# Miniprotein binders against E3 ubiquitin-protein ligase makorin (MKRN), part 23

Target 1, 323 residues: E3 ubiquitin-protein ligase makorin (MKRN), of Arabidopsis thaliana (Mouse-ear cress) (q6ids6)
Amino acid sequence: MSDRILCKFFVHGSCLKGENCEFSHDSKDPPNNVCTFYQKRICLYGSRCRYDHVRAASNLPLSSDSESLDRSISTTPSRHLQQQGDNNDGDKSSNVYCIHPREYPICSFAAAGDCPRGNQCPHMHGDLCNTCGKKCLHPFRPEEREEHTKECEKKQKHIEALKQSQDIECSVCLDRILSKATPGERKFGLLTECDHPFCIQCIRNWRSSAPVSGMDVNSTLRACPICRKLSYFVVPSVVWYSSPEEKKEIIDIYKAKLRSIDCKHFNFGNGNCPFGASCFYKHAYSDGHLEEVVLRHLGSQEGETVITDSIRLSEFLGGLQIF
Short names: E, the ipSAE of ESMFold2; O, the ipSAE of OpenDDE; V2, 0.75 times the mean of E and O plus 0.25 times the DockQ between their complexes.

## First folded at step 9 (miniprotein)

Design L1b (at its last look DockQ between E and O 0.65; V2 from the best seeds 0.00; counts 0 for: pTM E .783 < .8)
Fold by ESMFold2, look of step 9:
Structure L1b (fold): chain B 323 residues (1-323), chain A 97 residues (1-97)
Amino acid sequence: as target 1 above (323 residues)
Amino acid sequence: SKVKVTIVVTVEGDPEELKRIARSLRFLARKLAERYGLKIKVEVRIETDGKTITVRVEIEGSPEEAREEVEWFRMLLEILAKKYGAEVTVEEIEIKS
């Protein structure tokens, strides 16, 4: 009995679904076809709407906001406005035109951070993003809200990392790394095996040095100048980390960037890369097929492990100091 | 087979940049001393003319250890001098048993 709602189109002889209609064709059943979007002045379906457009004297705001929505529609030449003449419902004394909620624009000034009209603005303001403090979240576009929230949190994390990085000094020159003159100089050189901070220039200069006789070049240049732990790679970064997880993220992003670049020494299979499987760069043949790398281990045949020594890392990093 | 190696170098350059070099050298000297305790003495002095730093390094140990540590410190000093446009001159090297 009350589990069905009376069909608007059946009442007026316009239902094309007949027996297959999901609404009741029994006049005893209650009509509950009031369109909540129409009551809120935002229904875009007009006379095409399956729900009744009933104007009420109460509780929905009859504010300048309703006027601003109409004015917003009339001031924009979008496809939304091509339908403003087709909206003819049962209340002819009021020219009601409804736009589907997803198609309503939000105020560009409020979305950018400040609307000069404030509460008196005739346009719809987005919901407040608690992270950036802007009224930029479209109430009816959840995909855009999610995308903004993710990107906004990412930006906030980056800003916080920059703030925490401001006072960090290079362990060689003691200068504040982020106070240097140029953007290329405002970079850390991370070592994977220790947490001593260096500006990118000091650690690259260390790795480009020529030790005098009696010192092993690879073990000296790859060692941290302070603690002497060996780190094969120097990873440039605009921010410093506050946890091992953040450090790993920085390193992984850098590795991923280098993997998109064809290895100069592999040369699409025509050359030999001295880093082999440890190389950060892409080893792809001319057809795009990736190299399958197999380490050879003589120890499994009752002998010593033999691995070809690598060349000086500074030869590879020198060309990649700045993109 | 222990030796005492003493090296004296001077760094000449702009007075403001020399203050920065001296600060860094004192920090690095402290790090070197922490690794070797009191077997290593490094003294950094800005001369009264303000245009010269004198660095005195004394290391006591095996010949190989002493040589390695002197060269490590020299490489760091050369990096700082290059960064700030200063010139390094080795004034004396003394090795005694």
Scores: ipSAE 0.610, ipTM 0.867, lowest interface PAE 1.1, mean pLDDT 71
Fold by OpenDDE base, look of step 9:
Order: C-alpha cells, then sequence, then structure tokens
Structure L1b (fold): chain B 323 residues (1-323), chain A 97 residues (1-97)
C-alpha cells in the first residue's frame, strides 16, 4: 500500500504542483490529517489544531546497554499476617464523580454527520450547526460553538467562492481559469483597479510585453488589457471574488505575504530601495532589525501637513522605469 | 487629421489552437470597439487548410490613437500566439490619411 498521503489541495482541485506534488493525487489514498506545523514545532493552534499532532518518532536508537544487574532479589519470607477480616460494612459512598456536563465529549459520529445509533446513542449528541448540517456544536461549551460557527462559515464562504470561480474566464484567452490543463496556470491575476479577470499567464505575458518605442511603456504594461485602468499590482489568487470586501481581503493577504519577504533592493541595508518605507517587501537589516518607518509629512495644497506612513508605492512607480 | 490604418497579419499553427486564437481575437476586437468608439474593424478568417488564420485590422482615428490601438492589438496577438505556439507574420501595413 503506498504510504502516500492524499493532497488536500488536489481534493479541492486547487493543487498547483500537479505531477510534482509530494502528496498523492489518487482519491483512494488516505487524507493527510497530520499537522506539518506541529512536526516543525511551529503550530500556533496547539490542542485546538484541526490536524493531528503526531511527532515523527525520533528513532533515538535505544542503546540496549542491557547491563545485567543480577540483583539477587532476596526472597524475604512472606510473613502470614492473619489480618482478621473485620467486616466493617463501611458504607461505600460511591463517590459518583458527577462529571460536569461541560466535560462530557460529544458523539464523534454525530459531529461528523449521522450517528448510526441515532437517539439510542449512549454519547451526548451536539446541537445542529445550521451551516454544515452536523450535530457538532457542544451544548455546554459556548466558546467551542462560537469557534466552530466562525470556522464553518469561513469554510462555506470559501467553498462558495471556489464554485463561483469555476465559471470565470480569462479576458484574453477565454479559458476557464480554474479548468486550465496545466495546474500551475489555474490562478487568477487580480488587478487592483478593475475587475477584469485574467489568468496569471496572460497577465504576466502582458506585463512582460515590449511595446514599440515612443509609447509610455509603464502606462501600457500597467494598464488592463481590456479597460486600460492602471494597476501597479497583479495579485495571484486561486479564487475569484464576489464582493469588493473579498477582493480587498485577497489583496491584503497577498501584501502581508510580501511583507515577510526580504527586499532585494534594500539588501539587508547594503542596498538602496527606490520605494523606501512604502516598499511591499521587508526592509530588515542583517541583525533582523527593521528599517525605521520615517513618517513623511506630505504638505497638502491647503497647508495642512498630513502625516502619512504610506506614500503609495503607486506614486513612486509612476516615475520609475522599472525594467 | 484622421488616418485609417490597415494591418494584415497571418498566424500559423495547430488547427485547434488557431480556433482558440481566432475566438479570442474576435472577442477582444469587440471589446476594443465597444470601449473606444474608435472605428475598429477586425476580421478573422481561418484559411481552408485550418493551419493559417488571416487577421485584418482596420483602425480609424488620429495618428496617435491609431498607432496606440495597432500596438495594443499587436501585443494581444503576440500573447495569444506565444501561448498557443503559433507564429505571427505581418503581411501588410497600409496607412491612409
Amino acid sequence: as target 1 above (323 residues)
Amino acid sequence: SKVKVTIVVTVEGDPEELKRIARSLRFLARKLAERYGLKIKVEVRIETDGKTITVRVEIEGSPEEAREEVEWFRMLLEILAKKYGAEVTVEEIEIKS
């Protein structure tokens, strides 16, 4: 039996590694519930992790130093103390440890879906979650109920977003983006300033085009191929958005990821980043100290000094020929 | 002054990939025409062998507008051709004032 663990992303049609996936793409293989973050000792969820906290068994070789300490167990003779059986019918007050209802586990079968024992189950069934239809809400743990409800709603919204994303076509190549033959191409390239859908390949090819000399290269390459609105960013996404709020969330998550990546131009303080504090990438020195964000006073035309922490990188990108 | 720019290009490649290119070009041409109010006409003919498509682009506008739209269409065509492994040849360029 292949010890291959099913790719969670493949099950959702979202695996970008394709044949190069270290996980199985056979639906017959067992699902991977192991927490990779716990294996790396970096799981922030602790006991609340929805994944199995299995440590790789450190095969520390048990050094079988079988030092045969032949301790001669001297057979000291068992003195027959005839303890007279005083039949003290001590009232065994059965300390019925009244397990508090909060400590009762819910039925795992009912929480997963249907319990085969139904109402005859000796285990407490959870309350019905209106979002997932499962009896998974613990009656006496309101905090777990709230956590489940929040996660279940997020998961349902994500499933719905994935369904809606299946019908989105690229405005250039007219392929259904999530149905592309190559798994690595099953990504949207989101533009910040318009809602025209592009596959990541078509928008990258546009951004890497060479316009004829005498055109504003920067404006042309940053323009949407359809609506010519300028977008300085292309945000790679596996989902399309149904609302401006969801679009913003996708963009903000992407920006947060970029902030974790060291800026090649800042080069740990040895370089000069043309974007300064407005850079999307991390400006950290070699010691891990962050560049101090100098708050820039922008004079408004009205003489009010607005302290801005973020001159938009877009304002700098307008003047920079980024080759 | 208004100019009329006519460009004829051929795109050679796999017959099924050329059908995909032709579909995309007809869609893009419609979107360009809807947007600019420029008199943009794009004709896409699949040749009888199915291995070649002839694309005729006619753009009427100012010299600056016509040049920009021509270049925009060229860039889109190159992206499509590169994506589908097709080759693009410029057969004719006509500029009438």
Scores: ipSAE 0.580, ipTM 0.875, lowest interface PAE 0.7, mean pLDDT 75
ESMFold2 (binder alone), look of step 9: mean pLDDT 71; pTM 0.636

Design L2a (at its last look DockQ between E and O 0.54; V2 from the best seeds 0.00; counts 0 for: pTM O .705 < .8)
Fold by OpenDDE base, look of step 9:
Structure L2a (fold): chain B 323 residues (1-323), chain A 95 residues (1-95)
Amino acid sequence: as target 1 above (323 residues)
Amino acid sequence: SKVTIVVTVEVTGDPEEVKEALKRIARSLRFLARKLGLKVEVRIEVTDGKVTITVRVEGSPEEVEWFRMLLEILAKKYAEKLGAKVEVTVEEIES
């Protein structure tokens, strides 16, 4: 059994990778204590690291070509080479290899935070990153500066989103969603058409409810429990959004993920998907060709061909528990 | 119409966990009632490890059913958490 290492982000309900996580999402699996910085050879803590400094063993086959070259080194005698003191004032042209400024490494201490040597450091300090407050931007490597800035801003935005998400209560059960006992339940069920927060369990239970009275079942189950706005699908998220743009990004990432998954109902062309071309899942044949999107022109009486977008998939999804 | 929704929760567990669960249920019910604009009276009775939550709801049949569905979700969630059985009965009281 491959020792699956528990996802640290999953334990905290913060794993954005979901099922595509390289780490286990089973709480029974051993916690990942491995130092990812040590694996990347960038661990600044060394032996003081709180994480295990395990390198992936490169299974390079040690070709054990132990050729026992038993070469009997015959002890040839110490010839007294006379010290002719030729004072060749050999011009030590100190080839000052002008290391290009781009090749100078920045101070790892300044890049990690404060350098204990300050301005007396013999190493070049990087420029200050405005986002993380660290002198980690290489002055002569604009590509590394840009990469760091993008990654740092993305990370900071994610930390802030997680912080704001901690106080979000489910509109049904009033639990702080990210503080739920079961890690798997530490997910938001985002509704497309309103901003009422739900835990994934409460919104699943709502969509699985059976109304007794003459209410339209489909409209009722798709309605928000609080505001009755219809939302056709629920987007599982580990973060709550602070802006409409972030909400859209979460939804679009989720839709893109679903489009990468083969539709079980289409079954590579051997099945019939009740959703047709409006399916959120991939309709590819066994050869990898996509199903041709027959644009169903719903003729309105007024001659405007309203391309009815992907909305009709919603009418049938009322019964599919998207796990 | 005035409708009484009775939720029975048979709790076998720690009295403090039960008490905390009941406080949370009552908080949730009051919040939902406020959000839905419903007049709701909640009585909670505890007898021999059985918790009976009687909820009087004043509203349209649709509003009452909507509230029943929410109450059932809450009841099931707390039943699972407490290892309890939950029964939800709806009685229409003609007033």
Scores: ipSAE 0.522, ipTM 0.816, lowest interface PAE 0.8, mean pLDDT 72
Fold by ESMFold2, look of step 9:
Structure L2a (fold): chain B 323 residues (1-323), chain A 95 residues (1-95)
Amino acid sequence: as target 1 above (323 residues)
Amino acid sequence: SKVTIVVTVEVTGDPEEVKEALKRIARSLRFLARKLGLKVEVRIEVTDGKVTITVRVEGSPEEVEWFRMLLEILAKKYAEKLGAKVEVTVEEIES
């Protein structure tokens, strides 16, 4: 009915993988009963093999009760032929193993990037990953291939982002941000509404400063020191971006981190968060369920749903101290 | 209307490290002044074991105040880095 192969262990009630089994647990699916590795006498699984062990060139009689455990006292016995000393290949083979394709290991030296035997290695080499140049892609495990490819591309993109970030200078202090002494200092302070680069220390100091009496604190401190565009958030990042899409990804990752932190003002439903629906922290009750987001409809001439900017601005800034 | 202020920053600490830090601050201040359309003159001197940066800045009152805030965050940054004591004096002078 399909190309799925019936699981031998499911048929005999011994499959330990359950829902995660790579083979069919539908008894109507066709079995692939014959182990080719056993017929070549190189199967390493023996009685634990998922394929049936059928001899291709032997006419030797075998016991009909070889799979029975009824005569076991304390340990499952392996059935052996009683007579020894003959050159009978079939009768003298006590432990025959089968290597299933998905379970055959790849050469660890090739997977690490260098096999001293090269193409003459007797062990299976993985397929080449074009990104890292290592023969680490197992030919029969497509999920592992996909996972390596995703992770390898992610690492390469990060390395390239670091290289492109190397010469970027802070717009205030003119220092190269990635040349600073400590990892905590080697961070950009990203503003959501403009593209001026700052080291995290300079932009934090700007936002913590005290303007002249009478100036509006929020509109002054939330403005970019260079272009005056208002940005409500400073997003720390170890890399700079080269496109608006990369900028959005950096911002989204930061927002996700904030949503993973319980809001101290909400206090699992026992407190009152002044930011309400504008809060980026998690509003979860003690049992783990989340506060339902209800946008308050406030009066406007045009009947639009609005959250007041003054409440949002001042109270939100107080909630971002977790940097 | 234009306003002229003179900002004097006196720093006590290791003279060579302080002088290098003030040179970096001076470079940043000249850059920021150009961005804000301000005229600046910067002088660094060493007297009596103190290193002093003197900044004369002229321009519109709002831009001069914006510049003063930037100068103060730069001075704070380097004072904290060096563990140095910083005294800041601001004088408005007639144009």
Scores: ipSAE 0.552, ipTM 0.839, lowest interface PAE 1.4, mean pLDDT 71
ESMFold2 (binder alone), look of step 9: mean pLDDT 75; pTM 0.708

Design L2b (at its last look DockQ between E and O 0.71; V2 from the best seeds 0.00; counts 0 for: pTM E .738 < .8, unsure alone 68.996 < 70)
Fold by OpenDDE base, look of step 9:
Structure L2b (fold): chain B 323 residues (1-323), chain A 95 residues (1-95)
Amino acid sequence: as target 1 above (323 residues)
Amino acid sequence: SKVTIVVTVEITGDPEELRELLKRIARSLRFLARKLGLKVEVRIEIKNGEVTITVRVEGSPEEVEWFRMLLEILAKKYSEEMGAKIEVTVEEIES
């Protein structure tokens, strides 16, 4: 049996690791349906979890040292020690450890949705979160309230973005991008300079086309198939954006991800990257030292040093390498 | 110049799959033509399970080439999706 676990992100078309994925991208491989939250004992869905609630068998060797110490219970006779009733009214100052209200846990049932005990619950119910409708906000832990609110809003925004993304059609093939038959193709190819939606396959095929006419190949391949605006790179996304700010966030997250990946062409200083310091990928040596970015001052003729921010030549050339 | 683009689609499939494919192709072609501002005539011929889609395009050489490139992407997509052989030929018709 192939010990390869199917990539959950591949099944949803969201895997960005491609051939470098540690998980299988063969649809024939068994889906890893195991609930990692249940393994961590933090699954909020319980029996309604869509994932398998398998506990890792702790192969703790049961040391079967059942030494049957047959301790012969010698029935030593119960001497009637006379209960001298010393009425020592020892003031049991019940140290009622006043647990600070901050230390009280909230009811996990109310925090997950509805508590079956309602107002008769012996546990403190959290306050209602307006975003998720759950009594999950701890009344006396403002930091946990803020953390929950932030995560809850982020999650809700992502659900709404995914919902809006379902109806987005590719401007070339007119398929609903997230409804494509092949899960791996359920990705948007975002263009930086326009808002025309493309599936990742159509925009890859466009950027790999060969114009026969005397058209500038670079300008043609980088142009939007619909509006002809130039976009130097394509950002793969599983969501379509509702605002320019959200588009920028998607692009910036992608650029940050690429900057964390070592450049195969730089090869820790042993190679030559055709993009130089303008590469999207990390140029680090084997010691972790970064390549020094020599800021070339392009002197304008008028002596104003336009500090061109790091116009990555890879922003100009990165149209070809959709890794 | 008038350019005729012939898209030959060899399909091994059921008649219903063929019908849906043709609807999808025709929808894409009409959409792209409208977006590019091109006049496009589409003729579909079905003979012996082979489908020939003749596309006449009127435009500048650049606009016609741009439309051809889009058709090749569609052809590749449908070839990969349906296991169909799709060939795109371009004939320049002197107007």
Scores: ipSAE 0.554, ipTM 0.838, lowest interface PAE 0.7, mean pLDDT 73
Fold by ESMFold2, look of step 9:
Structure L2b (fold): chain B 323 residues (1-323), chain A 95 residues (1-95)
Amino acid sequence: as target 1 above (323 residues)
Amino acid sequence: SKVTIVVTVEITGDPEELRELLKRIARSLRFLARKLGLKVEVRIEIKNGEVTITVRVEGSPEEVEWFRMLLEILAKKYSEEMGAKIEVTVEEIES
């Protein structure tokens, strides 16, 4: 047969693929071939289809032929909508309509993980996602597949971190931190300057202690109870880290959360924050402009390297500007 | 210079809960003593419905204070979890 088949849509000036079309836009080439989607009853294009719709009786359900025969010969009351406005009865040569594969839904039971019908299900099952093990990937919607893959891998990474965190014990009370009774207790208190794990309760109780007179409160309470390294903040987390990169990610996410909250000590420029540029909270002036952070190079490149943030909150809060 | 303190912890509550509490406290105290490099001696006396834990800690004044603060954190934690009456008494022993 011909290795190039004439594109039906090109002939009528409606081909959406243009030069990327897998079919010929040369009028000398033979016309479209048989539509396999029509034979599978999933072609949605009908008369618009690029391929010939040939009925294969061995592929049609007998009950569908019986209903089609009833429609062609008789008008029963059970088909009352078809009696109300069917003006196209003379052109009923086929009762099977083509459904484009992209528009065909997948089985919701298979997508949720369990289809009780298995491979006997009359509905299309999605492709298996190897990450979550569910048949939820629509075979013909690549954008939905990509979106699921990204979100599924993110969720799986978090679940794996939780599994790796299950056996970690607090360095004070030795309880398994994620086995505690309440969700509020099932949190680590991460210290930025060391890797000793604490439950959030123990490290906060340490930080709220009252040392005997003569001991420096900040150098005592800000120190790790085990190794005495100073950490200014306790970062709560529901997972523990297995690498310095993961630790930094946890800290950065927490910083980002707190930067949406106005620092009470900065007080819109009217106060003095004891943490300065290291503060996790937002240092915004009354007009919404953020405090400029000034950094200096230590090497041979003398001078200040200025990292400025000129984006004001008003740009994000237009109709709801409060500042 | 080294100092010695005696910490007395008195606990009243359900005897089966007290037994499990004692195991948890002893495990934590042994761990902390090892990590802090402290000489710690623990004496435990159990009378019906009452547990007395006597902890003798020897070290520098800072080390002893550090341990006392950790022990009080543990006592507070378990008092809240158990709903039990836990009393902590600290005495410095002259050397």
Scores: ipSAE 0.580, ipTM 0.840, lowest interface PAE 1.2, mean pLDDT 70
ESMFold2 (binder alone), look of step 9: mean pLDDT 69; pTM 0.614

Design u1 (from b0 with V49I V76I; at its last look DockQ between E and O 0.39; V2 from the best seeds 0.62)
Fold by OpenDDE base, look of step 9:
Structure u1 (fold): chain B 323 residues (1-323), chain A 81 residues (1-81)
Amino acid sequence: as target 1 above (323 residues)
Amino acid sequence: SKVTIVVTVEGDPEELKRIARSLRFLARKLGLKVEVRIETDGKTITVRIEGSPEEVEWFRMLLEILAKKYGAEVTIEEIES
């Protein structure tokens, strides 16, 4: 009896090997119902596979170690300073203090928009801010004028950036990102190396995906889902950028925020960070001393950052509660 | 080698219409040979993906992201190689 297993592709008329097939093309031979993908540990069907999930019996032993560290840090107390209230009666000389024009408050109604009293207002109206159209600039306080102008321009730029961002759709789910039902999902996931818009959820889910064996996991998960350009990190943003400069600013602000957060893997010098000196997070010891970045000039052009295979960038980003 | 996978996505009819729209958009944008059929009950989408093993897997990963987002269940029904 020929131990030839029937070619699955021949049964479906799709065998490209023809007579050179290792499997039988005789319809009388027994079908091989074994899942070859399950044998390779790549069967995506799991228990729903119509093929038999038979494992070859390789006996490698499981080691078990479980240690339990319990640290207990303490409670230092708040002090209550009290002190007293003396009385003194002094004389009612009617000094008509000529309030200096700098100390006169501007009309709050004019500063908020329109004063209902207009030019008959007994209060001093501020000068018109060209950015907000409000009479909020104090005529005699140049410092407050400069501060208002700066904050007003920054606020208007942010409002305009938010307006332009309203029509941006996620390249995966096609939702308008800022119109999502859940407020926490109303964030862009910016990629450093391309301008494809993603909602933070879709790009996080991509970064957390499990590709089948045979794809480089790190390259695949770091690739843009659309253009395959590699981006090492995803920048959460509430706005989409209108210029490369604005994109850079958003990224640099985010990098600065990350550099203020202690690296969980470095663990104040008690751990090992797989990113070493290229870590986005702070490598500080418990005393606040920073890890000395020994710039090893590895002069080899191939920046094979041997990122040990185990730490998904999603695990590194997922632990960021982005307040 | 070309691989064909058939994937079913089960879920809410309105969420499935959204998934189907996204899948058809992604297929066109990626240049992938993908057929997206909404079944007559509206509760199932059949997705046939033909391409290289890498292309098929790339699109499968996108499909799983969409399904997970909309609370749909994914079943791979066929792999033709």
Scores: ipSAE 0.739, ipTM 0.943, lowest interface PAE 0.5, mean pLDDT 78
Fold by ESMFold2, look of step 9:
Structure u1 (fold): chain B 323 residues (1-323), chain A 81 residues (1-81)
Amino acid sequence: as target 1 above (323 residues)
Amino acid sequence: SKVTIVVTVEGDPEELKRIARSLRFLARKLGLKVEVRIETDGKTITVRIEGSPEEVEWFRMLLEILAKKYGAEVTIEEIES
């Protein structure tokens, strides 16, 4: 009962002895708690180690060591000897216990969000991630910590954006855009020049309409049905924004996706794109060189910076062609 | 106002209520004189649109999009004035 040590093979589902096992198969019984790495002076978990840090029999205290070179040498040979040592009790293994702190695993249950063994768990629990609330941050793997932090923040931001997007209604049909039946219908059609929300179907149908001959197609179909601001592109998105910064992020991601696609209007330099600097597609010549963008002044005011639109080189050179 | 049209929309009663709600919203947002009446049979709405020729055409295009979305049939009658 209280004297039994938990079978490590039972815990991992690999005990072949079953009821004949000389160790406990009661998950409430403790595992062997003595940290063998500490007894070899190579445990770097410190107070975070769940194993007991007790000195082995016949060890001498090494306080006030004045020989730093000897520590380096004895650490290296000690690590070498521990790595080659055959100190497993009854196990068929040539593995050694001398490993770097980066190699120590953390508890997979705690890393997933809930360890049923709690404070009695024999494995190291990772540091808490404040964003997801899981003990998944390995203390000695900074690359994994940074990678989790980036992905976790991105995931949480996306979840928050989805939550804030659930109540957004289309300005034409008044349906909640994210409550539609299919994933293809659950998309916003974002206009770059205004903030009126549309479901992708309604805004695309608007832009596919055939107005009567008394109305210019560009001034009608490229205009927002509500405020009439012209937007050359409709940007599909599964989330809506709550700030201009979030809107820019959505647009920039979409533009990045389109930059890998050659613009049909630019036609490798043989045509003129009617969208000019506003085009999201790639403007590359046949040799792969990209068209250069030349900024120009559209206006000025005293004491203020001028907001200028980009101009594509093909637009500029087309007006200066002499040959 | 320069012109007036009357549009009859026929369809499913629940879908017509959605169309009527959207048309009233759009009329308010666009500042257009639009009257929407759901007929007593609940299977027909009558929409009276007054404005310049451009304003009437703009609203008619939105009405057609909504009718197509909800599978409703549209009949347009122009009333000159």
Scores: ipSAE 0.646, ipTM 0.898, lowest interface PAE 0.9, mean pLDDT 72
ESMFold2 (binder alone), look of step 9: mean pLDDT 76; pTM 0.670

